# VH-VL binders against Putative adenylate kinase, part 9

Target 1, 196 residues: Putative adenylate kinase, of Methanosarcina mazei (q8pz69)
Amino acid sequence: MLIGLTGTPGTGKTSVSKLLEKRRGWKVVYLNDLIKEEHLYSEVDEERDSVIADMELIRERLSGILEEEKGQHAEKAKVNGEEKENITIIESHLAHYITDIVIVLRAYPPELKKRLEKRGYSEEKINENAEAESIDLILAEAFEWCKKVFEVNTTGRTAEETLGDVEKIIDYILAGKENELQEYIPGSLDWIDSVP

## First folded at step 5 (VH-VL)

Design d23 (framework fv_mosunetuzumab)
Fold by ESMFold2-Fast, scan of step 5:
Structure d23 (fold): chain C 196 residues (1-196), chain A 118 residues (1-118), chain B 112 residues (1-112)
Amino acid sequence: as target 1 above (196 residues)
Amino acid sequence: EVQLVQSGAEVKKPGASVKVSCKASGYTFTSYAIHWVRQAPGQGLEWIGWINAGNGNTKYSQKFKGRATLTADTSTSTAYLELSSLRSEDTAVYYCARGTYYKPFDYWGQGTLVTVSS
Amino acid sequence: DIVMTQSPDSLAVSLGERATINCKSSQSVLYSSRNSNYLAWYQQKPGQPPKLLIYWASTRESGVPDRFSGSGSGTDFTLTISSLQAEDVAVYYCQQYYSTPTFGQGTKVEIK
């Protein structure tokens, strides 16, 4: 099962992903790191210190990673005699382009600005991400392209508190109890007026 | 070969409704969104809404909420736009177009002329 | 909604000469974390549907001649036809897809 953990930069995706990896032992693909380390891009923008991701190269590489993970999982089940969930988390603000099931992390734009400021983002990048978050950019894309979309508000919460919601969503999906995840249905947050 | 083939021209009276179809072929229908865009004679392009063909999720332009209904039939790979309470200002060519997360409208139907007159 | 404004409304250019069309958005359509401008250009000939030329502001669609190029970022964008050919006579539209899709009013390109 592939699950995307996406959201605007500053919403806590990486912190939550590391906690999921540590607590649950699930495979996490830190996609942005993978793209740069393995040159899964067609263009580089030196001014913005970013790359234009190549989705064809990304999908090809991920196919190999997933095949290897399935083999490793099967071998561990054989050795230990117990089957664990075979879950791979794709962490990236691009994850919703890759997975059919996605969890979108959200943050109130004024708080998102403060988080990004603490991380040394430029004023332009801070305002840009706050604007994207205020118009639900990532959420809208996820809702358009993914089959199952869950929304988690991280405003005023620690990574550990956010982890609780993410774990609940995944556990309920695994248990076939998706109809009990009403509190995470997209569209409950309206922040269009939060950024001038 | 990706194709979107639309139904034929319609002539309607004010107050009537019209339903335009868009038959898709050459790709996996449920993996893409279908957008609807109209163009009044001699005018520019106006977005109406989109439907995710796989799950039926829809989004509408504020101007068309309550009057436009987008549906999709996965068994026939056909998307539909139904527009109710027609006015003379609704006279336009209506297009369906395929969308992806990175290409907004990469393939278009040939268009359906809807004429609203008394 | 984001308002898209094109200039000029019409443009007459001699065969083989450069044509330049400008497009301005009322808000930035750049998401720098992805290095992506949510801006597309379309060509429409009489009696035909629009044809996608450029997406992500500067990425040329497959099959589109290299004389077509897109540039710009944020709020100001340009479509350039480096050497106008007879088959390029058309109306050109810019379109943002950063939020609810909106189009410019169109620029008609004619031969002098």
Scores: ipSAE 0.096, ipTM 0.696, lowest interface PAE 5.8, mean pLDDT 87

Design d24 (framework fv_mosunetuzumab)
Fold by ESMFold2-Fast, scan of step 5:
Structure d24 (fold): chain C 196 residues (1-196), chain A 118 residues (1-118), chain B 112 residues (1-112)
Amino acid sequence: as target 1 above (196 residues)
Amino acid sequence: EVQLVQSGAEVKKPGASVKVSCKASGYTFTSYSIHWVRQAPGQGLEWIGWINAGNGNTKYSQKFKGRATLTADTSTSTAYLELSSLRSEDTAVYYCARGTYYKPFDYWGQGTLVTVSS
Amino acid sequence: DIVMTQSPDSLAVSLGERATINCKSSQSVLYSSHNKNYLAWYQQKPGQPPKLLIYWASTRESGVPDRFSGSGSGTDFTLTISSLQAEDVAVYYCQQYYSTPTFGQGTKVEIK
């Protein structure tokens, strides 16, 4: 099962993913790191210290990673005589372009600005991300294109608390209890007026 | 060939409701969203909302929230716009258009003229 | 909502000459983390639905002639038709899809 953990930069995706990997032992692909490390991009945007991601190269590389993971999982099950769930988490603000099942992390835009300031983002990038979050940019993209979309508000919460919600969502999906995840249905948050 | 074919023109009285259909063919219906856009005579284009054809998720323009209802029938590859409490200002050509995460509106229906008059 | 303003409202250009249409958004439609300007251009001929020409500000839709090009970033965008042909007579609309989609008022292009 491939699950995307997406959201505006600063919403806590990386912190939650690291905890999720540590607590559950699920495979996490840190897509932004993979893109830079393996040059899965067409061009570098020097002013913004960013890369223009090549979605076709990314999909091809992920296909290979997933096939290797499936093979390792099968071999491990064969050795131990036990079946384990095969879950891979794709962590990136681009993850919803790749996965049909996504969890979108959200943060109140004024708090998002403070988080990004602490991470050394330029004022230009801080304002762009806060504005994008205020209009639900990433959530709206995911909601329009992905098959299953869940929304988790990280405002005023620790990474451990957010992890609890992410784990619940994944566990309920695995148990076939998605209809019990009503509290995570997109559309409950409205932050359009949060950035003047 | 990708096609979006809409239902025929409608004439309605103020206060009535209208339901416009948009039948898709030539692609996997559930892999795209369907947007609805209207154009009043002599005016520009106005976005109403979208529906994710694969799961039924919808989003509406604030102006149309509560009056517009978007639905989709996967078995017939048909999307629907229902607009209630019609006013003369709702007189317009209504278009459906296909969307995706990579492009906005790449294919459009031929349009449905809805005339609201007393 | 983001307001889109086009200029000019109408434009008369001789066959083979360059046509330039401008579009301004009331706020930036650039999201640099995605490296995308959420802006599209459409062509609409009388009695027909709009046709997508350009998306992501400068990416030409498949099948659209090379004479059409889009440029700009942030709040200021331009559609250029390098050598106007008779079939290019139409109304052209810019559209942002950064938030709730909104369109410019349209620019009518006609032959001199």
Scores: ipSAE 0.415, ipTM 0.777, lowest interface PAE 3.4, mean pLDDT 88

Design d25 (framework fv_mosunetuzumab)
Fold by ESMFold2-Fast, scan of step 5:
Structure d25 (fold): chain C 196 residues (1-196), chain A 118 residues (1-118), chain B 112 residues (1-112)
Amino acid sequence: as target 1 above (196 residues)
Amino acid sequence: EVQLVQSGAEVKKPGASVKVSCKASGYTFTDYAIHWVRQAPGQGLEWIGWINAGNGNTKYSQKFKGRATLTADTSTSTAYLELSSLRSEDTAVYYCARGTYYKPFDYWGQGTLVTVSS
Amino acid sequence: DIVMTQSPDSLAVSLGERATINCKSSQSVLYSRNNKNYLAWYQQKPGQPPKLLIYWASTRESGVPDRFSGSGSGTDFTLTISSLQAEDVAVYYCQQYYSTPTFGQGTKVEIK
């Protein structure tokens, strides 16, 4: 099963993904790293200090990774006589363009600004990301493009606390109990007035 | 000081597997990738793959995909290369090397000679 | 894969003479976002691991003598040893790290 972990930069998706990988042993694809490392982009936006992702190249590369992972998982099950959950997490602010199931991490925009400042983002990038988060940009895109969307607020919480919610969502999906995840239904947060 | 210390020489028979270790010290292990490179006697350098010690993600050269397995143990700051189905052509010195976005292979292990003979 | 080709395969140079090694990549290793060439040079002496000499095509690694210099951009690169010393006898490799790392075949530098 392919699950996307998306959100505006600074919402904690990388930290949560690392903990999820260590605790559950699930495969994580750090898509932003993969795009830069394997040049899965056609253009560079020098003004915003970013790359313009090539979705066709990304999908082609991910298809190869997923097919390889399926083969390795099946072989390990044969050797060990143990069947483990076959879950792959795609971590990126672009993950909702790739996966049908997505968890969107959210952060209160003033808190998001502080997090990005600590990570050395430029003032322009900080303001762009805070503005995007204030208008629910990524959540709105996820709702439009994905079949199953879950919203997790990371404001004032540690990565370990956020991990608890992400694990619950995935475990309930695996158990066929998505209807019990009402706490995580999109649209409960309104931060439009949080930025100038 | 930054050091990468590899395990000792191995002699294996064709069809066996070998596991080489690379113990890192003098830096934060999870901030760097560890690359594996081999060199057959009198030949050039051949890249096998790398592991990102921070997240465990691996990338392999196409030639070694399916035969090489890269792992890392963050509790001991040790990276491992396991190569299976050994052939005489796998006889080589195997190196681990540290890599970053800022610098390619800036520190290297001393090398591990793997000899495959019948 | 980006293919790296060095020339010459071997070079014999007198002490104090200039040694020049060329390296060509099958495609550009210049990254437009940061305007850097992802090209490195290594020195390898018998029985030792390779040693990084140059990165970013022209940046000398700390502790490397100033007689070593790198130049070039895009697909064509050069390593120059301005005044060859006895300790410089080695095989030299270029390497790209723009994508999946690949090495040139090596250039052996010997004293005449």
Scores: ipSAE 0.000, ipTM 0.422, lowest interface PAE 18.9, mean pLDDT 84

Design d26 (framework fv_mosunetuzumab)
Fold by ESMFold2-Fast, scan of step 5:
Structure d26 (fold): chain C 196 residues (1-196), chain A 118 residues (1-118), chain B 112 residues (1-112)
Amino acid sequence: as target 1 above (196 residues)
Amino acid sequence: EVQLVQSGAEVKKPGASVKVSCKASGYTFTSYAIHWVRQAPGQGLEWIGWINAGNGNTKYSQKFKGRATLTADTSTSTAYLELSSLRSEDTAVYYCARGTYYKPFDYWGQGTLVTVSS
Amino acid sequence: DIVMTQSPDSLAVSLGERATINCKSSQSVLYSSYDKNYLAWYQQKPGQPPKLLIYWASTRESGVPDRFSGSGSGTDFTLTISSLQAEDVAVYYCQQYYSTPTFGQGTKVEIK
């Protein structure tokens, strides 16, 4: 099962993904790193230090990774005699462009600004991401495009606390209990007035 | 080939409701959102809302919340716009259009003229 | 809501000459983390629905002639028709999709 963990930069998706990988042993693809390391882009904007991601190259590369992971999972099941969940997490603010099932991490825009400031983002990029978060940019894209969308608010919470919600969502999906995930259905957060 | 075919023109009295259909063909209906946009005679384009055909999720323009209802029937690959409490200002051509994350409105229906008059 | 303003309201250009249409948004529609401007251009002929020409400010839709090009970033955008043909007579609309979609008022392109 392929699950996207997406959200505006600064919402904690990398930290949560690392904990999820360590605790559950699930495969995590750190897509932003993969894009830059393997040059999965058509152009680089030198002045803004941004990368125009090439979705076709990304999808082709991910197909290869997923086939390899599937083979390794099957071999481990044969050796151990155990069948475990075959889950791959795609972590990126682009993950909702790739996966049909997505968890969108959210953060109150003023808190998001403080998190990005701590990570050394420029004032321009901090304000841009806070504005995007205030209008639900990534959530709206996921809600329009993906088949299953879950929303997790990380405001005022540690990565460990957020992990609890992410694990619950994935476990309930695996158990066929999506009808019990009502608290994570998008639409309860409105931050449009949070940034002047 | 991708096609969106809309229902025929409607004439309604103020206070009535109208339901416009948009039948999709030539692609996987549940993989795209359907947007609704209207255009009053001689005027520009105004976005109403969208529905994710795969899961039924909807989003509405603030102006149309409470008056517009978007639905989709996956068995017939048909999207619907229902607009209630019609006023003369609602007289317009109503379009459905296909949307995706990578481009906004790549295919449009032919339009449905809704006339609201006494 | 983001307000979209086009200029000019109407434009008369001779066949084979360049036509330029401008579009301004009341706030930036650029998301630099994606390196994308959420800006599209549409062509509408009388009695027809709009047709997508350009998306992401400069990406030409499949089947659209290469004489159509889009440029700009942030708040200021331009649609250029390098050599106007008779079939290009239409109303052109810019549209942002960074937030709740909004359209410019339209620019009518006519032959001189």
Scores: ipSAE 0.365, ipTM 0.769, lowest interface PAE 3.3, mean pLDDT 87

Design d27 (framework fv_mosunetuzumab)
Fold by ESMFold2-Fast, scan of step 5:
Structure d27 (fold): chain C 196 residues (1-196), chain A 118 residues (1-118), chain B 112 residues (1-112)
Amino acid sequence: as target 1 above (196 residues)
Amino acid sequence: EVQLVQSGAEVKKPGASVKVSCKASGYTFTSYAIHWVRQAPGQGLEWIGWINAGNGYTKYSQKFKGRATLTADTSTSTAYLELSSLRSEDTAVYYCARGTYYKPFDYWGQGTLVTVSS
Amino acid sequence: DIVMTQSPDSLAVSLGERATINCKSSQSVLYSSNNKNYLAWYQQKPGQPPKLLIYWASTRESGVPDRFSGSGSGTDFTLTISSLQAEDVAVYYCQQYYSYPTFGQGTKVEIK
């Protein structure tokens, strides 16, 4: 099962993903790191000091990773007698372009600004991300491209608390109980007026 | 072929409501959003809102929040715009348009003229 | 709201000559995280709905002639028609979709 963990930069995706790996042992693909490390981009925007991701290269590489993970999972189960859920998490603000099932992490834009400030983002990038979050940009894109979208508000919460919600969503999906996840149905957050 | 076919012209009195339909064909209805845009006579284009046809999620322009209601019926592949408390300045051609994250309005309906007059 | 301003309001160009339309946004429509400019151009002929020409500021929609090109980034954008044809007489609109979609006021292109 392939699940995307997406959201505006600063919503806590990386922190939650690291905890998921530690607690559940699920495979996580840190897509932004992979793109840079393996040059999965066709162009460089020198003015913005960023790269233009090449989605075809990304999809080709991910199919190889998924094939490899499937093989490793089968071997570990056979050798160690362990049975682990075969779940791969794609963590990126681009994950919703790749996966049919996606969890979108949200954060109140003023709090998002403070989080990005801690991470050393430029004022320009902080404002761009807070503005994108205020208009639900990534959530709206997820609805265009994904079959199933879950929304988790991380505002005022620890990574451990957010992890609890993400784990619940994934466990309920695995159990065929998606209809019991009503609290994570998108559309209750309106932050359009939260940034100037 | 992708087609969006809208309902016919409407004439309404001030204070009434109007409901315009947009029937989609030639693609998977639930995989795209439907946007609504209006154009007053001789004027430019004004975005009203969008609906994700697969899950019913809606977004509205602030000007239309509270007056416009967007719905979609997946069994008939039809999207609807209902506009309430009509005023003469609501006289316009109303368009539905298909959108994705990379193309906001790639296919358009033919338009529905709504005339609001006393 | 992001305000879109086009110039000129109207443009008369001889057949076969270049037509250039400018569009300015009141704030940047470039999302740095994906390096995309959320800017589109539409063509509208009398009695017809608008037709998408360009999206992502410079990507031509399928079926659109190569004489149409888009350029620019951030707040300043241009639509160019390299060799105006009779069928290109129309009103052209720029549109941002970075936030709630907003359109420029339109530029009327006519034959000189």
Scores: ipSAE 0.007, ipTM 0.542, lowest interface PAE 10.9, mean pLDDT 86

Design d28 (framework fv_mosunetuzumab)
Fold by ESMFold2-Fast, scan of step 5:
Structure d28 (fold): chain C 196 residues (1-196), chain A 118 residues (1-118), chain B 112 residues (1-112)
Amino acid sequence: as target 1 above (196 residues)
Amino acid sequence: EVQLVQSGAEVKKPGASVKVSCKASGYTFTDYAIHWVRQAPGQGLEWIGWINAGNGNTKYSQKFKGRATLTADTSTSTAYLELSSLRSEDTAVYYCARGTYYKPFDYWGQGTLVTVSS
Amino acid sequence: DIVMTQSPDSLAVSLGERATINCKSSQSVLYSSNNKNYLAWYQQKPGQPPKLLIYWASTRESGVPDRFSGSGSGTDFTLTISSLQAEDVAVYYCQQYYRTPTFGQGTKVEIK
């Protein structure tokens, strides 16, 4: 099962993913790192010092990773009767373009600005990300492209607290209890007036 | 086929309230938002607000906060716009339109003419 | 609120000729990280509701004839009808959905 963990930069995706990987042992693909390390981009925005991801190259590479993961899981099951869930998490602000099931992490834009400032983001990038978050940009795109979308607000919460919600969502999906995840239905947050 | 069917024309006096309905069919009602837009005679389009049909959350334009109320009944796949304290300048055709979160309005109702006599 | 301004207010074009409508936003409606412009175009005929033609500035809605095209980025956008047909006589509206939705004042397209 392929699950995307998406959201505007600064929403805590990486921290939550690292904890999830450690606690559950699920495969996590840190897609933004993979894109840069393996040159999975077609264009570079020199003015903003950023890359424009090449979705075809990304999908081709991910296909290879998923086949390798499936092969390892199958061999493990044959050798020792392993029953661990076969779950791969794609962590990226682009994950909703790739996976049919996605969890979107959210953060109140003023708090998001403070988080990104602490991480050394430029003023221009801080403003772009806060603006995107205020208009629900990634959530709206996820709703458009994905079959199953869940929304988790990380405002004022630790990575461990957010992890609890992410684990609940995934566990309920695995148990066929998706209809009990009403608190994570998208569209509950209104932050359009939170930035100038 | 997607259809949004609105209630019939209304004639109201100043100070009254009006409630316009918009019945959806041909899609899963709770997967979309319903927007409300009005158009005064010979004028352009003015956005009033939207309601998420799945969870009932609403957003309003500043001009209509306090006077407009958007609701949705998931059992009948029907959205409602109620506008209170009517004035002659509220005379307009009121449209409902389907949208996703922050996506354009892809299907529209036929419109409901509300006339406020003064 | 983002203010949308269209030009011209009206234009007369001969059948088979190109019609061009411009739309300007008071603020950028481009999100640079995903390179998407949150701008749509609608067609409205007398007595009818508006009909979506174009979204994301240049993506044509299903069922819309290919003579309709959208272009532009940031604050300046254009709707082009490559070969005007009689059925295209209408008022055309641009709309931003980057923030709380707002519409241009409309452009009336008439046969010359």
Scores: ipSAE 0.006, ipTM 0.525, lowest interface PAE 10.8, mean pLDDT 85

Design d35 (framework fv_mosunetuzumab)
Fold by ESMFold2-Fast, scan of step 5:
Structure d35 (fold): chain C 196 residues (1-196), chain A 118 residues (1-118), chain B 112 residues (1-112)
Amino acid sequence: as target 1 above (196 residues)
Amino acid sequence: EVQLVQSGAEVKKPGASVKVSCKASGYTFTSYAIHWVRQAPGQGLEWIGWINAGNGNTKYSQKFKGRATLTADTSTSTAYLELSSLRSEDTAVYYCAREGRYYPLDYWGQGTLVTVSS
Amino acid sequence: DIVMTQSPDSLAVSLGERATINCKSSQSVLYSHNRKNYLAWYQQKPGQPPKLLIYWASTRESGVPDRFSGSGSGTDFTLTISSLQAEDVAVYYCQQYYSTPTFGQGTKVEIK
């Protein structure tokens, strides 16, 4: 089962993913790190000091990772005589382009600005991300490319507190109880007036 | 203005392959998925698959898995459908269509007639 | 796959009268998380590609005349043309996009 954990930079995706990996033992692909480390990009955007991801290279590499994980899961079950959930989390602000099931982390744009400021982002990048968040950019993209979209508001919450919601969503999906996740239905947040 | 322009009619022999193109214009090609749908003469619409032009991800109808290949060339804003091992029942008009923001197919190409005979 | 069944296969209606087309899905296309029915209606005139009329079961696509309306939820859906005009002669298809997309067999609307 592939699950995407996406959201605007500063919403807590990486922190939550590390906790999921540590606590649940689920495989996490830190896609942004993978893209840069293995050069899964065709161009560098010097203006934004970033790389332009190459989705074909990313797809090929992920296919290999997923095949390896499937093999390891089958082998472990055979050795231990145990079966457990086979979950792979793709963590990236691009994850919604890859997975059919996605959890979108949200943050109130004024709080997002303060989080990014503390992380050393330039004023220009801070404003770009806050404006994107205010118009639900990543959530809207997730609706376009994903079959199942869940929304988690991280405003005023720690990564540990956000983890509780993310775990609940995944556990309910695994249990076939998706219809009980009403509190995570997208569209309950309206932040258009939160930035200039 | 959004426009999808498909390649011209094809006539193929049984067992051959055909490759149909769909050139997009008037929008950001990589922001939308392209679906392929066919229609046999006098019959209804049959979904083949879709490709996300931005990330290359594809999904196929079970009937067409192994026979259809969907690709996209972002440099020319062109989507392609290749169908192999052609049979007479593959004779149909093949349409490309853009998946709109809310998932339904909001713009369609003019169609490409593929005739399989001999 | 979800099977879409339309009724009737063909319909003859006098100009200015109401035309009603039904569409049934073999399983629900209502997604509980966003409360939307993943159901669209298309119009196809002879020699032309299909044209989107309705999405989310009842939302009219921009530029589509008010006489076209969609209704229903779950497994039972209806397309209504309140006052049939000559240009409405076409085949109409329902389509689900809840899972792997599937189309109904089509309903041909003709003038009586």
Scores: ipSAE 0.000, ipTM 0.448, lowest interface PAE 16.5, mean pLDDT 85

Design d37 (framework fv_mosunetuzumab)
Fold by ESMFold2-Fast, scan of step 5:
Structure d37 (fold): chain C 196 residues (1-196), chain A 118 residues (1-118), chain B 112 residues (1-112)
Amino acid sequence: as target 1 above (196 residues)
Amino acid sequence: EVQLVQSGAEVKKPGASVKVSCKASGYTFTSYAIHWVRQAPGQGLEWIGWINAGNGNTKYSQKFKGRATLTADTSTSTAYLELSSLRSEDTAVYYCAREGWYYPFDYWGQGTLVTVSS
Amino acid sequence: DIVMTQSPDSLAVSLGERATINCKSSQSVLYSSRNKNYLAWYQQKPGQPPKLLIYWASTRESGVPDRFSGSGSGTDFTLTISSLQAEDVAVYYCQQYYSTPTFGQGTKVEIK
């Protein structure tokens, strides 16, 4: 099963993904790193110091990664005498364009600005990300592209605290208990007035 | 806080059986495998087998097939190792250890000394 | 089964000096789709269970001092203690967890 972990930069996706990989042993594709390292883009936006992802190249590469993971997972299960769930997490602010199931990490925009400032982001990039978060940009896109969308608020929380919610969502999906994930149904957060 | 707490030391006669317990806390018991490893005095680590705490599936080292039985009780988050037909060579400290699917033995029990003597 | 072989069996190192332990696997433990080597290092002091130091060949476990480092890939691995302290006297084991778990025979580290 392929699950996207998406959200505006600064919401904690990478930290949560690293803990999830360590604690559960699930495969994580750090998509933004993969795009840059393997040139999975057709254009660069030099004004914004970013790349314009090529979704066709990304999908082709991910298909290869997923097939290799499936084969190695089967070998691991054969050796260890059990079948474990085969979960692959795609971590990126673009993950909702790829996966049918997505968890969107959220952060109160003023808090998001502080997090990005500590990471040395330019004022321009900080304001762009905070504004995107205030209008639910990634969440809205996830609704358009994904079949199942879950929302997790990371405001005032550590990565370990956020991990608990992410693990619960995935475990309940695996158990067929999506109806018990009511607390993670999107739409409870309204931050449109949080940014000037 | 993850903890694996094992039962106390045992002294057994040759031919007897011993059952060691390993109580887990601080994590979702059914999401990890529990392995059993022993260490004879002054010797290295020897793998016995493992159990999937979620479904009860087991795998044993060839040396221990037919003598070791691994079980788990999900209601008490406790794993068990039962070793039968004990010999003096079975004198060792027995450890339980947790393994994630792609992660090594990150937490170990404190060990249970089993002494087999006539 | 994958056979793990350590060298040396024992070494004596002066306080503050570098200690190096080698570990060789009989086949590759690189899980290529994840680009991870499924190799761990443990420290065991007398009367205690083993303690995880390093996993994925080079990732230090939380709370482990940075004088401990792991390196290598595929079949050849090294654990390095950059500046040995008295508390580091222990037996060190490598372990592969790519397949059915197997351990090296152990390397005893003592003070000169």
Scores: ipSAE 0.000, ipTM 0.490, lowest interface PAE 14.5, mean pLDDT 86

